# Miniprotein binders against Catabolic L-serine/threonine dehydratase (CHA1): the designs that were tried, part 14

Target 1, 359 residues: Catabolic L-serine/threonine dehydratase (CHA1), of Saccharomyces cerevisiae (p25379)
Amino acid sequence: SIVYNKTPLLRQFFPGKASAQFFLKYECLQPSGSFKSRGIGNLIMKSAIRIQKDGKRSPQVFASSGGNAGFAAATACQRLSLPCTVVVPTATKKRMVDKIRNTGAQVIVSGAYWKEADTFLKTNVMNKIDSQVIEPIYVHPFDNPDIWEGHSSMIDEIVQDLKSQHISVNKVKGIVCSVGGGGLYNGIIQGLERYGLADRIPIVGVETNGCHVFNTSLKIGQPVQFKKITSIATSLGTAVISNQTFEYARKYNTRSVVIEDKDVIETCLKYTHQFNMVIEPACGAALHLGYNTKILENALGSKLAADDIVIIIACGGSSNTIKDLEEALDSMRKKDTPVIEVADNFIFPEKNIVNLKSA
Below, E stands for the ipSAE of ESMFold2; O stands for the ipSAE of OpenDDE; V2 stands for 0.75 times the mean of E and O plus 0.25 times the DockQ between their complexes.

## First folded at step 4 (miniprotein)

Design g4 (from f5 with V14R T17Y K37E; at its last look DockQ between E and O 0.01; V2 from the best seeds 0.00; counts 0 for: pae E 21.8 > 1.5, pTM E .778 < .8, placed apart)
Fold by ESMFold2, look of step 4:
Structure g4 (fold): chain B 359 residues (1-359), chain A 94 residues (1-94)
Amino acid sequence: as target 1 above (359 residues)
Amino acid sequence: MKVTIEIRVEKDGRTYYFIIYVDSLEEARELIEMVLEFLKELGADEVEIRVRTPDEETARKIAELIKKLAEEAGFKDVTIEWKGNEVIVRAKKE
């Protein structure tokens, strides 16, 4: 596809004695450096084709993420020669703003966090277009069926690559992916469903402590919203998951793992030193299970044999440098333990929850 | 000390969860009192409180505090199950 690449599925040998065979899906090789190219590229391309076939208006693309989703939208638009406007929160790193602008997209900095940036995009940018000549394509970071469809293409590639390597899918005992808003997870489930594998290959969803919305939603039995995000894994730092993510996880009994920020950063740096690839905390969270197979086995509920296969989605991402990660780790070792704001970390669904706060 | 307190509540066939993060015994008392009072107003039929801590001694201190506060709040049949640095306190409303 013009908006995303087929990526390799390659055997990864972690140092020491591994209990299983690990294969990585290298989404860092996507045009935007992350899996986001698949889903966001698919949404934009399908929408642009539909608008152009109608012949009445010209497509223009609007996104509100200062992270991998916004960069994927801008990258896809560069490849499709489409106008793109991205509104990013004020905390967005200059490096990411520059990367988005260098695609040719217009970038506007506004809003303290994603929801405020998104509101500004809708009310002050999109509402001001000439709707008689322009049809807008709004890009949500994760919660759109065309995004999930695009992400699902990685399962087609995985199945094809396993066949070409003469590996039976029955040897695959798990797929590990990080979970933010749930778009990647939804795509993996939809891909597995096409091959009748969704009820046979368990998924282990990984989050970091402080943005573990998926884990908390599963424990409570309802989707939840966090009031505050306290994890360094900004790519996972959404206050909610999609309803579809919750429904899939219940339907297929998806496993959930939460890792501490310190451990994830150490894994990111370790992987960089051992394999010369820079990865974000979201990607490092998934890779952490390759280094720590006991965590993975506990999540799966079984020991892994030496010929069992586990696939880790190396989701990619481009928001962190090695320097950023080293500084973050050093800060964690030298700072006093922060005061934890109790009960303010959770907002429960309106019907069946109780909101808690400190006295 | 960093303590995670997970609270499971049953009401009208529905399950509700609350998670409390505390860094001191004093903060734990204040938060647990607030939660138990609210759960009593909600009309919770039964409560399961799971305490996970860095060490067993801290778990014991928090669990005894929870038991005392639950009894003061009017919960009945308060029991404690000990699992090292994880402790489960169960209480039922009369």
Scores: ipSAE 0.000, ipTM 0.106, lowest interface PAE 21.8, mean pLDDT 82
Fold by OpenDDE base, look of step 4:
Structure g4 (fold): chain B 359 residues (1-359), chain A 94 residues (1-94)
Amino acid sequence: as target 1 above (359 residues)
Amino acid sequence: MKVTIEIRVEKDGRTYYFIIYVDSLEEARELIEMVLEFLKELGADEVEIRVRTPDEETARKIAELIKKLAEEAGFKDVTIEWKGNEVIVRAKKE
């Protein structure tokens, strides 16, 4: 695809006694450095093609995330030669602002958190366009069916790679992924459904403490919204999961694990030093289960055999450096207080959903 | 032409902060107008706008543009202060 890469599925050996065969899906090799290139790229490309075929208006892309979603939108637009505007919160790191700008996207810094940035995008940016000339493509960070469809391509690649390696899909005993808003998870489920595997391969959704909306929603038996995100895993930093995520989790009995921020950061650093690949906390949360097989087995409700396969989605990300991880860990050790970074993707409920027709 | 425009507003104990990155005068106009319209709707009484550019001529043109747009938005007292390669525009409503 022009908007995303086929990523490798590689066997990884975690330290300790081999309890299963772990395979990692390396989504850090996407154009934007994360899985967001699949889903957001699909949304943008599909919408742009539709608009261009109609020939009446020109497509323009609008996003409100200073994290992996905004950067994925900007990167997709660069590849498709589309105008892109990204409104990012004031808490967005300069490095991320620069990354988004370097794609050629217009960047506006506005709002203390994602919802304020998103409100500004809708009310002041998108509402001011000439709708007779421009057809807007609004990019939500996770809650769009075209995003889920794009993410589901990951499963097509996994099935193909297993087949090419002469590995029976029946050996796959679980898929581990991080859960933020649920976009990645929804894509995985939809991909598995295409192959009749959704009932056969359990998913273990991993969150960080303070961002565990999925876990809490499952426990309460309804979707919940957090008032504040306290996790360092800012890319998981959603106050809300998609309704589709909750429905799928109930239907397929998806497992939920919550990991402490400290443990996730330690895993990120451990993996980074061991494999020379910088891991974001969101990605580290999923990888934590590779280092801690007992947590995985407890989530699955069964022990793994040595010939069983577990696939971990290394979802990637571009927001953190090694220094950021080290400073975060040091801060946690000193203060016993979670480093409250304002999550880039904190969604407050809007009273008035202005139905901007998502194209 | 790379220009950074920082807009700071205090209203009812809340700080609103905008950073706009522009590559042309036309883009500057559109984005500043958009922010000023928001601030007008917010009922902001005082606005500070900082313009950073590598060239003084561009800074002057943008400062004059900001002044004009602020006056059109209903600000009566608009001052321009030069600090090297930075221009500070302050706009107040009476």
Scores: ipSAE 0.040, ipTM 0.399, lowest interface PAE 3.8, mean pLDDT 84
ESMFold2 (binder alone), look of step 4: mean pLDDT 76; pTM 0.735

Design g5 (from f5 with K11E T15E Y21E L31I; at its last look DockQ between E and O 0.24; V2 from the best seeds 0.00; counts 0 for: pae E 17.9 > 1.5, pTM E .621 < .8)
Fold by OpenDDE base, look of step 4:
Structure g5 (fold): chain B 359 residues (1-359), chain A 94 residues (1-94)
Amino acid sequence: as target 1 above (359 residues)
Amino acid sequence: MKVTIEIRVEEDGVEYTFIIEVDSLEEAREIIEMVLKFLKELGADEVEIRVRTPDEETARKIAELIKKLAEEAGFKDVTIEWKGNEVIVRAKKE
């Protein structure tokens, strides 16, 4: 595809006693450095093709994320030669702003968090376009069927790669992925459904403590929205999961694991030093289960055999440096849990402004 | 009738707040029961449930329900604070 790369599925050896064969899907090799290139790229490409076929208006892309989603939108637009506008929260790191801008996208800084940036995008940017000339493509970070369809291509590649390596799919005993808004997870499920594997291969969704919306939703038995989160895994920092995510999780008995921020950061650093690849906390959360097979086995409810295969989605991401990870770990050790101000990617629910008239 | 239930949880030094929106008192009851069961299973030391309703009477009914359910779930020191159309129930586990 023009908007995403086929990524390798490679066997990885984690330190310690091998309890299973781990394979990593290296989504860090996507054009935007994350799996978001698949889903967001698909949405943009499909929409642009439709609009171009109609021939009446010109497509323009609009996004409101300062993280992997905004960068994926901008990167896809660069490849497709489409105009792109990204509204990013004020808390967005300069490095990310610059990355998005360097694609040729217009970057506007507005709002304290994602919802305010998204509101600004809709009310102040998209509402001002000439709708007779421009057809807007709005890019949500995760909650769109075309995004899920795009992410599902990962499973097509996995199935093909297993086949080419003469590995029986029946040896796959689980897929591990991080869960933020659920877009990646939904794509994995849809991909597995195409092969009749969704009932056969359990997914272990991994979150960090303090932003574990998926875990909480499953335990309560209803989708919940987080108003406040306290996790360093800012790319997982969504207030909501998609409704589709909850439905799939119940249907297929998806497993949920919550990991401490400290453990995730330690895993990120460990992996970075061992393999010379910097990973984000969201990616580290999934990889943590490769280093800690007991957690994985507990989530699966069974022990793994040495010939069993577990696939970990290395979802990628470009927001963190090694220095960011080191500083984060040092801050955690000093018990000053930095109130990590809800970083750029946190999707706050709409304040139903109940006018609390102060009596 | 839209009821918003905000639940603040402190668990193992991590504080998070989640919101549930419901359209009826019956649904609110069911949700509160599930939440209290969840919190009991987590071993949460303290819970704050904030309820916003369209009217004060509904808020009162829900607050009384939460108090009862919290007590039944084994929470102690259940306090109810009123702030306009908002009711805050705090409960601690012994």
Scores: ipSAE 0.339, ipTM 0.755, lowest interface PAE 1.5, mean pLDDT 87
Fold by ESMFold2, look of step 4:
Structure g5 (fold): chain B 359 residues (1-359), chain A 94 residues (1-94)
Amino acid sequence: as target 1 above (359 residues)
Amino acid sequence: MKVTIEIRVEEDGVEYTFIIEVDSLEEAREIIEMVLKFLKELGADEVEIRVRTPDEETARKIAELIKKLAEEAGFKDVTIEWKGNEVIVRAKKE
């Protein structure tokens, strides 16, 4: 597709004792450097085609993320020759603002954090377009069915690549992915459903401490909302998961793992040293289970045989540099680093369904 | 009857807050029991539970239940205090 690449599925050998066979899905090779190209590209392309067929108005794309979602929207628009406006929070790094601008997108800096940037986009930018001439395409970072559909295409590729490598899908004992708002996870489930595999291949969802909305929601038995995100994994830093994510996780008994920020950053730097590839903390969280298969086995509830296959989604991301990771690690090693206070951090939805105790 | 349950927990120097709204005393009891057991298994260092009730008698009944449930879950040094129409229960890990 013009908006995303087919990415390789390659055997990954982790240092140390022999264990299960790990395969990585290299979403870092997407046009925007992350899996976001698949879903956001699909949303934009489908919407633009519909508007073109109608023939009455011109499509324009609007996004409110200074991270991987905003960059994916801008990258897709560059490839489709569509106007794109991205509103980013004031704290967005200059490097990322420049990357988005270099696609040809208009970048507006406004709002202290994502919700304020999103409000500015809707109220001050989208609300003022000439609706007689322009039909807007709004890009949510994760919570849209067309986004999930686009992400699901990676499962088609995985199934085809396993077949081409003469590997039975029955040998796949797990898929590991990081969970932010749940868009990637939803896409993986939908892809697995198309092949009748969603009931057979368990997913291990990985988060970092401080943005572990998925883990907390599953343990409490209802969706939760975090008031404050305290993890360095900003790509996972979403205060809520999609309702669909919670429903899928309950339906398929998805496993949840939470990793400490320090361990994730150390894994990112270790992977860069050993394999000469830079990864961000969201991706490093998933890769951490490849380095630490006992964590993975505990989550799956079973031991892995040497010929069992585990697929890790190397989700990618372009929001961090090696310098950023080294600075974050140095900050965490200092005992004088302020402790992030999390008092009053959770808000439950109005509906209170708590199911932590079975039978 | 609207009962608001605010749970503040400390784990490894980080504090978390849960806010739960329930429609009955029985529902409040079930949720508090489940949450306390979860927090004990999580290894919480200390827990503060604030329950807001429509009347003082309901607050007293819930306070006694929370203390009982916290002790049954294995929390130590459980204390109860009233603050207007809300009850505050504090418990610590052994």
Scores: ipSAE 0.000, ipTM 0.196, lowest interface PAE 17.9, mean pLDDT 81
ESMFold2 (binder alone), look of step 4: mean pLDDT 71; pTM 0.653

## First folded at step 6 (miniprotein)

Design e1 (from hbE, 13 letters changed)
Fold by ESMFold2-Fast, scan of step 6:
Structure e1 (fold): chain B 359 residues (1-359), chain A 80 residues (1-80)
Amino acid sequence: as target 1 above (359 residues)
Amino acid sequence: MTPEEKIKELIERSKKLVEESEELAKKGDVEGAVEKALEAYLVLMEAYRLSKDPKLLEIILKTMEEVLKLEEEWMKEAEK
């Protein structure tokens, strides 16, 4: 594919008590450094093709993210020669702004957080295009069916690679992935559905404490919205999950694990020292279960045999330095770090609720 | 080589790669067909970057659609 790479499925040997065989799907090797190349690339390509076939207007891409989603959109546009504008919040690191600009994308800095940047994009940028000439392609970070469809391509590759290695898919006892808004999780489910595996292979969704909207929604039994996100894993820091994520989790064999920020950063540093690879916190959250098989077994509800296979999605390539990870760890040791109780930190979202008072 | 000469060379190379892709698809080599179609797309992208010709963008999008269809066929074969 033009917008994403086929990535390897690699056997990973974790030190210590390894009771199962771990394989990593190395999504950090994508053109944008993350799995988002698949989904966001698919959305952009399908939209551009539809617009071109209509023939009335030219496509132009718009995104509001200074993180992996914005970089994935910019990278796809560079490859497809499409105009791209990315609006990023004011706190976005210069390194990320430079990465996006280096693709040829226009970067506008506005808003204190994602929602404000997104509002600016829609009201001050997209609303001012020449609608007679340009048809906009709006890129959401995770909540779009074409994004999920694109992510599902990783399951096609996993199935192919297992067959090429003479490994039976019935040996796969779980797939571990990090969950932010649920776009990755939705893609994995859709890929498994295509192969008749969604009812057989459990998915273990991993979040960090302070952004665990998925875990809280499953425990409460309905989607919730967090008031504050306090986790250092910014790639997982969405206030809501997609409605489809909650519906899939109710339908299929899905498990939820929440890891503390400190443990995640320690895992990132451990991985860096042992394997000479810098990974971001979101990726470290999933990899933590490879280092701590008891957590994984508890989530699955069963012990793993030595010949059982667990696949971990190495979802993001790290743009973090070792120094960034060390600074994050140090900041977590402050006495002034607030503890927010879950019960005080969520509300029920009013999306798609029609309040018609007829009384 | 002038930029204009290079653009012509890239366009002709892309056409040849599309023909090779179609021939591979006819003989059932879907993987090879995808590889050639992708190469055709990348060469055409380079021609567009040099020329900024909007007509090339239309051809690029059509080539991209062909790559996606062949890639879908390849993934379905891998499933078996």
Scores: ipSAE 0.000, ipTM 0.270, lowest interface PAE 16.6, mean pLDDT 83

Design e2 (from hbE, 14 letters changed)
Fold by ESMFold2-Fast, scan of step 6:
Structure e2 (fold): chain B 359 residues (1-359), chain A 80 residues (1-80)
Amino acid sequence: as target 1 above (359 residues)
Amino acid sequence: MTPEEKIKELIERSKKLVEESEELAKKGDVEGAVEKALEAYLVLMEAYRLSKDPKLLEIILKTFELVLKLLEEWRKEAEK
């Protein structure tokens, strides 16, 4: 595909804890450095094709993310030769702004948080386009059916690669993925549904403490909103999850794990030293379960046999450098106690509640 | 502040939040009651994360049950 790569599915040997066969889906090898190339690329490509087929207007792409989603949108637009405007919050690191600008995208810095940047995009940028000649393609970082469809393509590749290696899908005991807003999780479920595997293969969704909206929503029994994200895993730092994510988690065999920031950063640095691959905290959270099979077994509710297969989505991302991770770890180790600010960081759900069991 | 002092502070804050939640519920402010009960639950979860004290699990469970009851009451109000 022009907007995303077929990535390898490769055996990963974790030191000292191997009680199962681990395979990583190397989404870090995508054009944007993360799985986001699949979903966001699919949304942009499908939308552009529809607009071009109609022939009345030209497509232009608009996104409001200084993170992996914004970079994925810009990268897809560079490959498709589409105009792209990305609005990023004022706190966005210069490194990320430069990465996005280097694709050829226009970057506007506005707003203290994602919601303010998104509002600026809609009210000051998209509202001012010439609607007679331009049809906008708005890119949400995770909450869009075309994004989930794009991510589901990784399951097609996993199934193909297992067959090519003469490995039975019946040996797959679980798929581990990080959960922010749930776009990746939704794609995995949809891919599994396509192959009749969604009721059979459990998904272990991993979050870090301080951005665990998914875990909290499942415990409370309906979607919630966090007022503040306190985790270093900013790629998981959404205030809400997709409603579809909540519906899928209720319908299918889904497990939720929350990992501490310190453990995740240590995993990222360990992985970098052992495998010469830089991964950000969101990716490290999922990989941590490969280093600690007891957490994984507890989440699954069963012991793993030596011939069982667990697939971990190495989701990638570019939000942190090795130096950023080392500095964060040093800061945490210097403090006598970890900083906790989860208390009082929750907004009550909207009054118009939806029954989770209703169709 | 020592870790032990922080844990005690969190537990005490949670107890007061539960009391505030119950008072709001009696006044018919179910939405406010849910917010206070949820805050109490999250504060206890933080205390448990720091202490790993199994004794807190019983209190966490009771606080969570309060949250669920209040959330059901809120749902019934919304159904009208």
Scores: ipSAE 0.000, ipTM 0.220, lowest interface PAE 14.7, mean pLDDT 84

Design e3 (from hbE with I22E K35E R38L I41Y E42L K57W R61L K62E V64M I68F K69E L75M)
Fold by ESMFold2-Fast, scan of step 6:
Structure e3 (fold): chain B 359 residues (1-359), chain A 80 residues (1-80)
Amino acid sequence: as target 1 above (359 residues)
Amino acid sequence: MTPEEKIKELIERSKKLVEESEELAKKGDVEGAVEKALEAYLVLLEAYRLSKDPKLWEEILETMEEVFELIEEWMKEAEK
């Protein structure tokens, strides 16, 4: 596809004695450097085709992320020759602003947090377009059915690649992916549903301590909202998960793992040293389970045999340099790490939620 | 083979696979029908990746949606 690549599914040999066969789905090789090219690209392309077929208005793309989602939207628009405006929070690093602008997208800096940037996009940018001439395509970072559908394409490729390598899907004992808002997780589930595998293959969703909304929501049995995000893994830093993510996790065989920021950064640097690829903390969180099979086995509830396969989604991301990671690690090692009590860090959403504890 | 010739070949192959899947479904081989339909879907996915023509993409995406609906229907029947 013009908006996303077929990525390799390749054996990854982690240092030390192997207990299972690890395969990485190399989503870091996507045009935007992350899996988000699939979902966001699908949303933009499907919407643009519909609008162009109608012929009454011209499509224009609007996004409110200075991270991987905004860059994925801008990259897709560059490839499709569509106008793109991205609103980013004031704390967005210059390198990310420059990357987005280099695609040809317009970048507006506004708002202290994602929610304020998103409000600015809707009230000061999208609300002022000529609605007779322009039909807007709004890109949410994760919460949209077309985004999940696009991400589901990675399962088509995984199934095809296993078949081409003469590997039975029955050997796959788990898929490991990082969870922020749950868009990636939703796509994986939908892909597995397409092949009748959703009830057979467990998914291990990984978060970092301080942005573990998914873990907390599953443990208490209700969707929750975090008051603040304290993790360095900003790509996972959403206050809530999608409603669909919670519903899928309750229906299917889903495991949840929370990793400390320090361990994730160490994994990012280790991976860079050993495999010559720079990965951001969100991606490092999933890869950490490849380096630490005891954590993975605990999450799965079973020991892995030598011929068992575990697929890790190397989700990508471009927000950090090696120097950024080294400085973050040094900072963490030199100061006392505050312990944040989970009970003090979340509230139930004021909007309606599904009460699954009443079942 | 040019990319355009390859895309045309893939689309033609997918149509034949859909016809084979429908024939298997008529004979009561629901599992075989799902397998052939999945094969058609993957062939269309390859055509989609190779195509740079927006009009052809629309055709491929519509066909993929139709094939996916067939897969869903037959998978539902196989569950019974």
Scores: ipSAE 0.000, ipTM 0.123, lowest interface PAE 21.3, mean pLDDT 83

Design e4 (from hbE, 13 letters changed)
Fold by ESMFold2-Fast, scan of step 6:
Structure e4 (fold): chain B 359 residues (1-359), chain A 80 residues (1-80)
Amino acid sequence: as target 1 above (359 residues)
Amino acid sequence: MTPEEKIKELIERSKKLVEESEELAKKGDVEGAVEKAIEAFLVLMEAYRLSKDPKLLEEIIKTLEEVLKLMEEWYEEAEK
């Protein structure tokens, strides 16, 4: 595809005595450096084709993200020769702004956080287009069916690669992925559904403490909204998960793990040292389970045998440099870990009597 | 505050939320009782995540079990 690459599924030998066979799906090798090339690329390409076939208006792409989603949108637009406007919050790092601008996209800096940037995009940018000439393609960071469909393509590749290596999918005991808003998770579920594997292969969703909306929603049995995100893993830092994510987690065998920021940063630095690849905290959270199989076994509820297979999605991302990670780790070593008042940090958007027996 | 002091504060807050939940249930406000019980659960879940000490973890788990039992009772009552 012009907007995303087929990525390899490769054995990863973590240090120490291995309890299982780990394979990484190398989404960090995508054109935008993250799995988001699949979903966001799919949304943009499908929308552009439809608009161009209709022939009445020209497509233009609009996104509100200073992170991996905005860069994925800009990268896809560069490849498809589509006009792209990205609105980013004021706190967005200059490195990310420059990265997006280098694709040829227009970048507008507005708003203190994502919601304000998104409001500015809709009210001050998209509302002013000539709607007779231009049909807008709005890119949400994760919450769109075409995005999930695009992400599901990674399961096609995983199944194909296992078959080409004469490896039975019956040996796959779990798929580990990081969860922000749930777009990646939704895509994995949809891919597994396509192969009749969604009821068999458990997914272990990993979050960091301070952006663990998924874990909290599952534990209380209803979707919640975080008032404040306090984790270094900003690419996981969404106030809500998609409704589809919660519905899939209720239907299928889904496990949830929360990792501390300090452990994630240490994993990112360790991975860089051992494999010469820089990964951001969100990616490091998933990889942490490869270094710490006891956490993984506890999440799965069973011991892993040496011939069991676990697939980790190396989701990628460009949010942090090695220097950023080192500075963050030093700061954490000098300060006490802040205690978050959990109830004060959540809003219950849909209040229902819930079954919490499984918590 | 030490981490242990912060955890104890969260445990005490959860116990107060449980008392508020029970008070609402006594007045026939099952919906409000469930909401307060959920808040208590979330506070305890945060205490659980922060705790490394086995004695504190035991206290947190016992309180979580109590909250889950209350939510079960409220849920059954609402279904009727």
Scores: ipSAE 0.000, ipTM 0.222, lowest interface PAE 17.0, mean pLDDT 83

